# Miniprotein binders against Protein Hikeshi (HIKESHI), part 7

Target 1, 195 residues: Protein Hikeshi (HIKESHI), of Homo sapiens (Human) (q53ft3)
Amino acid sequence: MFGCLVAGRLVQTAAQQVAEDKFVFDLPDYESINHVVVFMLGTIPFPEGMGGSVYFSYPDSNGMPVWQLLGFVTNGKPSAIFKISGLKSGEGSQHPFGAMNIVRTPSVAQIGISVELLDSMAQQTPVGNAAVSSVDSFTQFTQKMLDNFYNFASSFAVSQAQMTPSPSEMFIPANVVLKWYENFQRRLAQNPLFW
Key: E = the ipSAE of ESMFold2; O = the ipSAE of OpenDDE; V2 = 0.75 times the mean of E and O plus 0.25 times the DockQ between their complexes.

## First folded at step 3 (miniprotein)

Design t2g (from tp2 with R7M L10Y E14L L41G Y44I R48F G75S R78W E82L E109R)
Fold by ESMFold2-Fast, scan of step 3:
Structure t2g (fold): chain B 195 residues (1-195), chain A 117 residues (1-117)
Amino acid sequence: as target 1 above (195 residues)
Amino acid sequence: TAEELYMEAYRLFLEGRLEEAAELLKKALELDPSNWEAYWGLGIVYRFLGDLEKAKEAFEKAIELNPDSARAWFSLAWVLELMGRTEEALEAYKKAYELDPENEEIKKRLERLEKEL
């Protein structure tokens, strides 16, 4: 299970599963979005040798989906920040979501996650300029958010393990993520220099 | 019974129903105010709700009732660390480690925090 965060919007933790290995998040009013954060929600890892390829899709002038590879999430790197402002694609038909003929509403973009072999992922090149600069304030803000989230989530996993005989089945409930996000936003509003 | 309310609250906690879990733990404590595990559980729930002050108070009450609980001391240290009260967190982790010296998670957090100070 995966999560998707856009600055100024509610965090999404309920991806729509559109195939055994494919998940999507809807992004309405995508023209106002500059960055997206994709992260692994549960403490259950990908199977050995597997990871998630992260794609971004928006409707062209004819309403047809245009998909672009943004990057990857793996057990070793379970979150990533992507800049999507200004992205364009000339090769949208050469992606794993091409055969799905996804129907969409105007002004709604999607984040797609495809679970793939790590060897296969290593052969693919993300679109240029999708990687976020580490010097901008949005990157610093989201790094602080992710740090706080992982600290919060690891605390839950440890607490659950103390009562569960099979800790390998640990998970993070969606309500825990939502409450963490609400608390972080409250603290940020009270002290903007908190991050 | 107080124990039935405590167990139901734990089930709700595992389902992510945190506000409901907190309410049942409070009811369990009205019936049995000496239950340190219910205070510990309430602290865990408050921590996940983001109410770190209430979490701290609940863990402190659990420790008052059972000062030999390594998990209560560890939980207090964890919430103090989340609050940025690093020196107090370090002392609580030390206490947890003394009570459960074979716990690698306690040892790891203690060593990490000592390095940061």
Scores: ipSAE 0.000, ipTM 0.316, lowest interface PAE 11.0, mean pLDDT 72

Design t2h (from tp2 with E3K R7F L10K L41Y Y44M R48Y R71W G75K R78I E82R E105K)
Fold by ESMFold2-Fast, scan of step 3:
Structure t2h (fold): chain B 195 residues (1-195), chain A 117 residues (1-117)
Amino acid sequence: as target 1 above (195 residues)
Amino acid sequence: TAKELYFEAKRLFEEGRLEEAAELLKKALELDPSNWEAYWYLGMVYRYLGDLEKAKEAFEKAIELNPDSAWAWFKLAIVLERMGRTEEALEAYKKAYELDPENEKIKKELERLEKEL
C-alpha cells in the first residue's frame, strides 16, 4: 500500500487498486493543490527489481483525461514530492473581473501508481514542471515529515513482529498512520516559528 | 491488577496511543516492578516520542531484570545509535547477536554498523 498527502488535507492510505499492478488516489478540488506527496507505507516492499511510476491525471479542456509521468518511488527512495500547480498552462485573467469567474463544477484529478520493472522505469522521462525546489520551506518540512514517519513506521513494525505469536512483519495498521499524522500536525501547530 | 494494567497498556501501545500507554505502564510497574517486558514497552513508547534518554533508561531496566533478552539489548543498541553513541551501540548489537545468533535482523544491523565504522 501507498499513501498520498496534500498539505491541509486528510492523508489518504486507501488507494483503489484498479489492476494487479495499478493503484489510484482521487484528488478533489485539485486546482487548489500546489504539491502532492506520494510515499510507501514501509512494510510492504516492491518485489525485487520493481518500483512504482507515479502519474498525475487531470481533465483537459474537452474533459478527456491526460496522464503525465511525475516521477518514481522505489524501495530505496520510498517517498517523492511533486509540484502539480505548473503542469497545465493557466488561462490567465485578461480582464479585471477574472477572479469572479469561479468554477462551480467539482474538478477531480488522480494520482496513479504503476508497478513496473526498474529497467523499464529508467527509460522514461518525467514532466519537467513536476520538479520540486529543494530549498523551499514546503519541501524541507515535507522531507522532515516523511523522515519522521518512516522512522516511526519502521520502529513500530519491528516492535510488533517481535511481540506477536504470529508476527506481521509486513503490516502497519491504518490507525497507526493516522495517529502519527495527527501527532505530527499538532506538533507543527505548536511551533509556528518553523512555518 | 498489575497484569490488567500491563495488558491494557499493550493494547493502547498497539493502537498508537503512546502517552496513555506510558501512563498505564508506569502504574503497572509501581504494582509489579519485576515485569521486564513493561520496561521494554515503556522504552519503545519513549523511543517513538523521541525521548531517547528515557528510552535508554527503560531498556537498561529491562536488561537488569532480564539480561538474556536479545531483543532488549537490540532495542538499547538502536536507541544508543540514534543518540550518536556509536561505540556503545556496537557493543549492545554484539551482545544481542551473541544471545540470538540466528536472528537475521540483529545480524544485519550489526553488520551494517560495523561497515560504517
Scores: ipSAE 0.000, ipTM 0.101, lowest interface PAE 18.8, mean pLDDT 69

Design t2i (from tp2 with E4R E8W L10K R11L E15K E20R E23L L24F K27Y Y44E; at its last look DockQ between E and O 0.01; V2 from the best seeds 0.00; counts 0 for: pae E 18.1 > 1.5, placed apart)
Fold by OpenDDE base, look of step 4:
Structure t2i (fold): chain B 195 residues (1-195), chain A 117 residues (1-117)
Amino acid sequence: as target 1 above (195 residues)
Amino acid sequence: TAERLYRWAKLLFEKGRLERAALFLKYALELDPSNWEAYWLLGEVYRRLGDLEKAKEAFEKAIELNPDSARAWFGLARVLEEMGRTEEALEAYKKAYELDPENEEIKKELERLEKEL
């Protein structure tokens, strides 16, 4: 029903079902994780009027699990990106997973999905800054990436007079890079998903 | 790196590629925010593009970094004049002339404006 993805790692599609309405993914070496993607596999939708509350659990200083609400997934929003890097020191409350004796290793965090009524979910408040707006974050990231690339590439710009002969190398005029940058920005501004 | 970007910006400016020049200058200034000359050139670029507010801001930054730059004051003066801010333009021209009294162009523009007032 659910998948979990951490960048640079294999996708997890086999959640541990700990209850009829609760699913858990293990995240080894969670301290190195900045973002996690939770998504529906598309095989089984939520029942009508229901969605999934997504929780993150990490051990506190006493080794006790601290659960925090990250956000939600629904049939209408079947995937979400969550930032977990800043949550490692937060105070958690006992949430739907709190009573479950899940064997934890010190370096392993957990993502829990609780299937709940949409009306109930609406009354819950996720931890601040955990939910990443997909479109805005993507646009910001893309812009930063573009700027980084442009800065990097432009740093190597030389005039013809400054060019040292290197017959084994190909050279691209700086104007070409700039033109590409401008065109890409224009397209991105028009439609962030233009590809 | 910042120097290279500035050089390219200058070349683009000379070729009339104003939008591109502006982009290169912005990046040059991100790398070296103390480059008054890059701000000055950016002011010239914006002026030619017709963005007088940005031109003014750029020249003001150039002056902030190098208050003894006659070119920066002269640039500001021209932008202010184009904006219709004639009194402020006059003061900027006077400052430019004070800093570079041998510059015939500055002198000419100052005298022109003084006669018009």
Scores: ipSAE 0.008, ipTM 0.200, lowest interface PAE 9.2, mean pLDDT 85
Fold by ESMFold2-Fast, scan of step 3:
Structure t2i (fold): chain B 195 residues (1-195), chain A 117 residues (1-117)
Amino acid sequence: as target 1 above (195 residues)
Amino acid sequence: TAERLYRWAKLLFEKGRLERAALFLKYALELDPSNWEAYWLLGEVYRRLGDLEKAKEAFEKAIELNPDSARAWFGLARVLEEMGRTEEALEAYKKAYELDPENEEIKKELERLEKEL
């Protein structure tokens, strides 16, 4: 239901579901990450009156997770940009994630999404100024996302096209990816808030 | 997509959002009409909302897709009893018990209804 984007990396669209209302993305080599974009996928909305609380977790020196509330995504605001640079030494916040997701690897952080009632989310306070709401920042990340997706898909298509396809394999034509990329860029240029 | 809609409906049901749960279950079943568990949950939603006829229909669909589901038969039995269709409820409780004889809740309800006859 969710995607996670880091500039210069593959878009993650397969969150690990750790409970009926909880989803997690792994962020390897997180110390090199400045911003993370979290967004909703497809046309499936949150249930009425609900949204997603977005948390960032990094391992302390003992491998124990430190969870911090970054912000929220809702049907009305289905994407959000968060600045995580400088949060490594921050204080943990109240969180719904238990000891079930202990991160042992020192360089791997997590983004957690907890589906909660909008009323309860309104009572929460995100850590510092993690949320970034400027149009310029959003446009930059959107353009990088499009470039990263196109480059990845094109690379995959070239690799697959070099071999005789097996009957069980599905291939995405490079032409289809190019048409999608051009259409999305055209729409973004007409309205940067289209996303 | 269908599986995600079903999981969202389960979450809504657990949080007491019954009307919304029914809506999402209907969407999930539109996409995957073979999910007997979604029909079972829809039956539970309608039973709690007091729409016993729709609850009965949903449990019957769940049984049609999975006739070996003890909880689907148990749900049908409970809604039939709430509708005052006691003889049919007894039959359904017996079927649920036959499918899951270790279930103490099913056994208790069957014994209670047998005593009241």
Scores: ipSAE 0.000, ipTM 0.233, lowest interface PAE 12.5, mean pLDDT 73
Fold by ESMFold2, look of step 4:
Structure t2i (fold): chain B 195 residues (1-195), chain A 117 residues (1-117)
Amino acid sequence: as target 1 above (195 residues)
Amino acid sequence: TAERLYRWAKLLFEKGRLERAALFLKYALELDPSNWEAYWLLGEVYRRLGDLEKAKEAFEKAIELNPDSARAWFGLARVLEEMGRTEEALEAYKKAYELDPENEEIKKELERLEKEL
């Protein structure tokens, strides 16, 4: 249902579902990350009247998780770019993840998404300057997301000699991914707001 | 997928959005009409909404798909009692108790209704 993109890294599309309404992405080496993109894959929308509260968690100097609200994704705003570079020393906020038995490595941060009522989300206050709204920043993250997606999909390219017989695996022809990537780059360069 | 729609319907039910839960359950059942748990939950949703005939139909369908479900029989029994069909309700409560005799809620409701008769 969700994806998570960090510039220069492979896109994550397989969130760890820690509850029916709670999803987590691990961010190793989180100190090198300045922005993250959280988005809906588009296959399953939120129910009407609901959306996702997006949290960032990192271990403090004592090894305890510190959760901070970044913002929201909804059916009407299915993707958002969050700046996390200024959040790695902040105090925690109210969050719904405290009851979860989530195993954590001290050097790994997490992005958590909790499905909540829109009315409840409206009462929450994200940490300041977490959301990024500039067109230039969006274009840069979109470009890096496309690069990351292409590299991720290309890592699954195989020749006939390398083909696996597993029926649970799907294959993407590399040339299809490349053509899509080139076309999207061209459209984005012509009009960053074409979507 | 049908499973995802069913899981969203459960969330809506837990959050009190009963009409939306019913809508998502009906969509899930269009994709997977063999899910007796979805019919059971649809019955619970309709019962809380006060639509006893639709609740009865949903519980009956759940029973057709899984006749050994104590939950489905218990749901049917409660709806029948709310409809004033007390003898049919008693039989359904007894069936639910036979299927799950350790369930205190079923036992309590069966004993209550037997005492009233």
Scores: ipSAE 0.000, ipTM 0.199, lowest interface PAE 18.1, mean pLDDT 69
ESMFold2 (binder alone), look of step 4: mean pLDDT 87; pTM 0.853
ESMFold2-Fast, scan of step 6: ipSAE 0.000; ipTM 0.164

Design t2j (from tp2 with L10K Y44E E87R E91L K94W Y97F E98R K107Y E111L E114K)
Fold by ESMFold2-Fast, scan of step 3:
Structure t2j (fold): chain B 195 residues (1-195), chain A 117 residues (1-117)
Amino acid sequence: as target 1 above (195 residues)
Amino acid sequence: TAEELYREAKRLFEEGRLEEAAELLKKALELDPSNWEAYWLLGEVYRRLGDLEKAKEAFEKAIELNPDSARAWFGLARVLEEMGRTREALLAYWKAFRLDPENEEIYKELLRLKKEL
């Protein structure tokens, strides 16, 4: 249902489902990561009135995970870019992953997604320093990349269904996302204006 | 003044007095050639008059002065499409979309043209 992207790494499209409503991506060598992108694949939309709360788990000096709320993804806003390089370990958010907080390898962080009611999500406060600058080069690049993906996905859906797509409810197979990412990287290297 | 001529040209454009609007815009641009909005409006005037080549030149001047203007790129895209330069139009619509991704009109035109290709 979800994808996770870090600059310079292969896109992850297979989150580990750890509960009926909870999904996790592992981020090895997280100390080298400045930004992380979370997005919906469009394969399965959220049910009406629901969305995803996005958490980051940073292991402290004892290897204990500390969960911090980064933000949200919804059917109306299916992607988000987060800056994690400035986050302060030990400053935890209220989180639904309590029983799954276990000692982990010091260099492996996690992105967690909890499917929740939109009303419940509205009462939560994301950590302030996860917000990204719109003028940041990486943020501009990743926004262009996401825009290219959704444009490609819309074109694919129309071609396959021979009808106008619903952007909020578009069905996109996971392997199409991976093929798009590979094609986007190749094309961008050859011609930055291809898209 | 250049600003007074520009404001009067906008009024004439809104009233559909296209030829008169073009003449005032040319005078305004003689006094202030850095006004990208005047070039954008001149492009819209020429597009509505059916002078696609002059419209294209005006939008290109607007973009030269302000390359971050989504509406200037959108205007160029529409003119390129009307001229049958479909691939160039697609790239200009894409540029406009990236500059103003919340603009539903730009997105709809981008998708429509992409289906045609």
Scores: ipSAE 0.000, ipTM 0.121, lowest interface PAE 16.8, mean pLDDT 72

Design tq0 (from tq1 with L60E W64E I79E)
Fold by ESMFold2-Fast, scan of step 3:
Structure tq0 (fold): chain B 195 residues (1-195), chain A 93 residues (1-93)
Amino acid sequence: as target 1 above (195 residues)
Amino acid sequence: SKIKVTIRIEEDGKKYEFTFEIESPEEIEKILEEIKKFLEEHGAKKLTVRVEAESPEDAEEFAELIVRIFRKLGFKEIEVTYEGDKIEITGEL
């Protein structure tokens, strides 16, 4: 139902379902990630009155996950960009004995999506710096880029008639996404209204 | 010179579609090379490329380029279908 994109990486379209209403994407090497895009594939809408709350988690110094609310996706706003670069650093608080005893393990973060009532979502406040909230030219450019990407990604969907209950893994090769992004950026530089 | 391209991959009764825009026809060759790798990796055999351009002449020239690239990449049973303002090129591995 959902997709997750990080610049320079393969698009993930097969979330792991961990509960009836909860889905997770793994983000390996998350320290290198600045932004994450979460979007609906367009094949299965949320039930009426429901939407998705988007969370980000990373392991703390004790290996315990720390969950933070980033924002929301809904049938009316099926994609969102989140800035996570400011949410993941506590460097300098690492226990020195822990570092000596633990072999360097790749850092893996997660994006979680919880299907919730819209009324419930309206009562929650996302972390202030997570969602892109500026109305300057950069924000408008980013929203237009997201819309163009969402249309591209949504077109990579199986027909509903051929859907199985268990989603199989589907990935768009990173090079194809990069080619689209390069073409989009080149054309936007020549004419911001080309799309 | 604005060209809208839709790629459709068919495998075991499933269809996957990508839509994007390119500025120059030559940009499509590397994209199709990556698509071929994707097809080989997933065992898919049928690829369809649908082209929409601002003029019929541009669409026709681009379709001819796609056919040449299909042949270069080893696709067989290449078919070209004209449907109004759109051209579809289909090939099999």
Scores: ipSAE 0.000, ipTM 0.096, lowest interface PAE 18.4, mean pLDDT 63

## First folded at step 6 (miniprotein)

Design a10 (from t3 with L5I F24W Y27F L31Y)
Fold by ESMFold2-Fast, scan of step 6:
Parts: C-alpha cells; sequence; structure tokens
Structure a10 (fold): chain B 195 residues (1-195), chain A 117 residues (1-117)
C-alpha cells in the first residue's frame, strides 16, 4: 500500500510488513542517500481518521537501530519528501517500533511506516529539518532523480550484455526503461505533484 | 494487535465506509490469516453491505479458527436467518448461547426464534 523512492534507485513498492500496522523498507548504502520519497500507492487508502507516521532508522556502531520521526502521510497528503542526509548523528525519537526491526547489515537503513490515529500523530514532533514541502524543491529533486535513474538503468543494461546469463537473474529491456522514463518525465512536466 | 484491527474496523463501520473496512480487513488477513477476529469483523462488514454469502463465509472461517467465539456463532446465526436458512440459524444461536449464556441479546434472539418456529 506504500512506495519508497530514492534518486538513482528502483522504486520499492513491496514493503516488509513487520506488524499489523507497521511496514518497513530497507535502504542499502544509505550514506549516499540525500532524499527519500514516501507515498501511498492508492490501492487501499487509510481508514478515516488514520494516517501514517514515517520514521527513519540507521544502525549505530553496535548495529542497533536509531529511529527518528520524519513526518506523516495521510489520505489528504499521500506523499512526502524527506531529507535524511543530516540525520545520522541525532538522538532517537519516541517511536512505536520495538526491537523487532533490528538492522543487522552495516550501511543498511530503514524507512518505517506506522499506521496511527490522526489525533495521536498530532501529538508528535518530527525532526525539524527533515520535511521538504516546497514545490520548487520537489521539482528539482524529481528531475535529478529521473536523470540519475535513467543513467543508472542505461549503464546497467550495457553491463548485463557483458555478463554470462544466470537462471536466477532478471533483466529489463532497455526500451521498457526508456519508455518508462519518457512517460514519467512527461507526467512530471504536466503535474510536478502527480506523485 | 487484534484489538487494533477491531478499532480500525469499528471506526470505518461507524463512518459508513464499509467497502474500505473490507479492504483493510482483507489486507490484515494477508499478513495474519489466522486472525479470527478479523474474519469476524469482515463478516459484520459484509452483512451490513448486504452480501450475505460473503458474510457467511467470513463467519464460518472465524469459527473454523476459533470455535469457542460466541460472537462469531451469533454473527453466523444472524446471517443464516437473513438468508432464510432458519433451521441452521437456530442451531447457530443455540451454540452462541452455550458459549455465552449471560449475554441477554443472544438469549433474547434464541428465545424469539424458538417461539417463531
Amino acid sequence: as target 1 above (195 residues)
Amino acid sequence: TAERIERWAKLLYEKGRLERAAEWLKFALEYDPSNWEAYYELGEVYRRLGDLEKAKEAFEKAIELNPDSARAWYGLARVLEEMGRTEEALEAYKKAYELDPENEEIKKELERLEKEL
């Protein structure tokens, strides 16, 4: 029901459900990530009076997660952009996640989404510099994201031509990636907030 | 856990967002298919939507997972009665009463149906 998007990476739409109301996306090599977009897929809306609290966690020196509240997504605001590049040395926020979401791999962070009552969410304070609400900032971010993704996909397609085929690997034709990029760029130009 | 699903279903139910309630309950059941409370709530949602066959199936699944749930048997009885399956409804009401003999609502419905037959 949620998606997670990072510039230069494939969009994730298969969140790991770790509890009835808690969902997690893994962010490998998170130290290279500046912004994360969290959005609802539109398939299933939140129940009336409920929304999603969005958290970011990174492993400390001992591999234990440090959770910070980034902000919220709701039926009225089903997508949000968060800047995470400055959050790696902060104290943890009050959070609904327990030890069940421990990150064991170094350099792998997580985005957590907790479905909560809107009244409960109103009582919580996100980390002050995480949210990005400007339309100009969003447009700049998404254009950079599209460029990075296209360059990565094109490079990867060429690299695959040099590798021995493996039964366990999947490939996406470059033409499909190009058509997706063109379609997404066209939609973004028509409405920068379509996400 | 189960209490949260019930709170979510009740909130949607009270707001009349029945199809959305069904979607959320089905989503919860994909994660935990052994959650009999979610099947019970799904049965209530379908009954209120007028989809008696789906309501019956949901209550039957709740009973399969927890045969000691008086409210699941009561829900099944009410749906069977609405479907005109009066004999089966009576047996389900009796089972609900056996499981929760202090519930005045179940007792009243059982006595009503017994007199009616």
Scores: ipSAE 0.000, ipTM 0.175, lowest interface PAE 15.9, mean pLDDT 70

Design a11 (from t3 with R4L L11V K15F R17K)
Fold by ESMFold2-Fast, scan of step 6:
Structure a11 (fold): chain B 195 residues (1-195), chain A 117 residues (1-117)
Amino acid sequence: as target 1 above (195 residues)
Amino acid sequence: TAELLERWAKVLYEFGKLERAAEFLKYALELDPSNWEAYYELGEVYRRLGDLEKAKEAFEKAIELNPDSARAWYGLARVLEEMGRTEEALEAYKKAYELDPENEEIKKELERLEKEL
C-alpha cells in the first residue's frame, strides 16, 4: 500500500506488515540519509475517515527504538517528504579493517506507518522541521522534468530512426542526454517554475 | 548519464509510470550494459506491469552479471512462482536464502513454499 523513497537508493514498495494497521520500512545505513519520501502506491485507498501517521525510529545506545512522529499521508495528500537529518543518531565508530575485537552490524533505522483516524491524527504534533511543505510540487516537478526529457529525446529519436531502419527500437546518444540535462539545469536556475 | 537515467527510472517506478520507467532503464543499459542493478530494477518494473516473461529475462540477466545477488534470485523466484513454475521458484528461493540467510522475508517465503509442496 505504501512506498518509501530515499535519494540515491533502491526504492522500497514492500513494507513489512507488523499489525493489521501498522507497516514498517527498514532504512539501513540511515546516517547518510537526509530526506525520506513516503507515499501511497495508489492501488488501495485508506478507508473513509482514516489516514496514515508516519514515524521515524533509530536505535538508541541500548538498541531500543526511539520513535518520532514525522507527519501524515491521507487520500487527499498521498505523499509527503520528510527531513530526518538532525533526528537521527549517526555516532558509530566502526573500523572496517582489522578491528577483530569489534565487528559491528550497521545500525538500521525504520519508517513506520500507523493507520489511524483522521480526528486522532489532527490532535498530533509532528517533531519540528521534519515535514517539507510541498510533496505536490515535488511530484509535479519530477513529472514535468521527465516529460521534458522524454519529449526532447523522443523527438530526436524519431528523426534519427528515419535514417537508421530500426522501428522497434529507440536509441538516444549519450550526448543528447547530457545536452538536455544542461539545458534543464539552465532553465531551472533562471526560473524554478518554468515548467 | 547512465546513473542519472537509472535514478529517474526508480522515481518513475514509484509514481506508477511503469512503461516510462522501463524505457529509462533500457536507455541506461544501452549506456552501461554491465549494470546488473538496472536489470534487476527492469525485472521489478516488468513484474509490476504483469509481463512475467520479460521480468524473468531481466532477472536472469541480472544474475548472469552478478550471481551473488540475493535480490536478483529472490526476484526470479517470485516471478517463477507467479508463472506457476513452482519447483523452479523453490530452487531460486533456496539460492536467495543461501546468499542472504538473515533476510526474514526470503526465509518466510521459502518456508511457505516448502510446506505447500
Scores: ipSAE 0.000, ipTM 0.126, lowest interface PAE 13.8, mean pLDDT 69

Design a12 (from t3 with R4Q L11Y K15L)
Fold by ESMFold2-Fast, scan of step 6:
Structure a12 (fold): chain B 195 residues (1-195), chain A 117 residues (1-117)
Amino acid sequence: as target 1 above (195 residues)
Amino acid sequence: TAEQLERWAKYLYELGRLERAAEFLKYALELDPSNWEAYYELGEVYRRLGDLEKAKEAFEKAIELNPDSARAWYGLARVLEEMGRTEEALEAYKKAYELDPENEEIKKELERLEKEL
């Protein structure tokens, strides 16, 4: 129900569901990643009063996960861009992934999404520099990322007529990508700071 | 809270996670056993799962808590009809119509079943 995009990499649309309300994306070779986009696929909205808290996790020197709250996605703000390049060393946030033994190898980070009530999310404090905050930089970055995503997705769009079984590949329906692109571009044009 | 569990159950229902939706509705009902709407939602979940007997029991509980709920009577009527209990379904459709006579869906189903009998 969620997607995760890193510039120069294949978009991920199949999160690992680790609990009824918790989803995880793996980010291999995370030290080369500066920004991550997390978005809803638009097929199923959150019920009124609910949203998703977005976390980032990397292995510390002992291989233990360090979770940090990046921000939120909601029906009103169904995508968010996070800067993670400054978060690879620091204090872990209070997080709902406690007691979960999420197996992770060195150099593989994770994005975690916890579905929560908006009232609960209001009590949370994201790490200070995770969100892209400069208006000009944000507008340029989001437009470039949006164009790159749409062009990339369009280049490998698959029609039913040419689909073949492939358990090692993920194919995104073209209509989902187009709908996401149009919705995001419209929201960005109306308010560059809409998240 | 019960409201949180019920909202989560509705989300799971939309995802097609029907067994889990039922379980969260049961948790919500443990916290607030007077919530007729949660019983109604549980009936819809069980009906979609094809567990018609459990669906019937859930709709009956919703009606016990709120006998003026047209949608609960409508849900009961639909599940009774799927079970082949046509006479009981007809009575439940009539009750739903009495409670919400401006509902075109209920009226249409009542008229359909009356013509078939």
Scores: ipSAE 0.000, ipTM 0.170, lowest interface PAE 14.9, mean pLDDT 72

Design a4 (from t3 with R4I L11I E14K K15L)
Fold by ESMFold2-Fast, scan of step 6:
Structure a4 (fold): chain B 195 residues (1-195), chain A 117 residues (1-117)
Amino acid sequence: as target 1 above (195 residues)
Amino acid sequence: TAEILERWAKILYKLGRLERAAEFLKYALELDPSNWEAYYELGEVYRRLGDLEKAKEAFEKAIELNPDSARAWYGLARVLEEMGRTEEALEAYKKAYELDPENEEIKKELERLEKEL
């Protein structure tokens, strides 16, 4: 139903369903991630009047998850790019060399998707700084992101033809990636602000 | 796929889009008619819509495919009670309790109905 892409990493297409209407992707080593792409998969659209709210979760200074709304995906806008570097924990309070101030935070962040009614989504405000800031910057970033993703997927397809795939990794056929890339570029050319 | 259709139906049910949930479940069942969970879910959708006869049929089909499902028996018991078929509801509650004796909700409903009869 949903995919999650980070430049230079394997695309994830199997979200963990944590509730009837909630799906999660794990982002290990999230401190190295600047941008995340979330997109709808396959042939089945959202039912009429529904969409997905996209959240980002990181561990706070006490190791507890903090969820923040990044934006939305809908049938009319089935993919979105988010900047998460400004949302990462790392500005926690500093403690001087005390054993009792050692906080063990997980190294894994999460992207969450909550399926909601469009009317409900219209009442929500995404956090600032999550969206790409300008049309020119967005176009350049999107081009680089898509080029990197396509090159990575194509390289991986060649590698997989020569070796036994890892059973713990999710894979997308190269033709699916190419079709998504072509569709996204076509839509971007028709309306540079469709994102 | 049948699995994706069922997932959308469960989401639609949560969001109160009951008629669309039923449509998606029926399509999922056309692709995989052995899925007793989908029949159970269809029963819950029809019960919430107030279509008690269709709910009963769906729960009965779920039970035919998986007679050990405590929740399917519980669903059948609840819909039979709503239909006023109290004696049949009691038997279904007893079966649900036998299959899941640690379930406090089933136990409370069984005890409640036993007191009323």
Scores: ipSAE 0.006, ipTM 0.376, lowest interface PAE 9.7, mean pLDDT 73

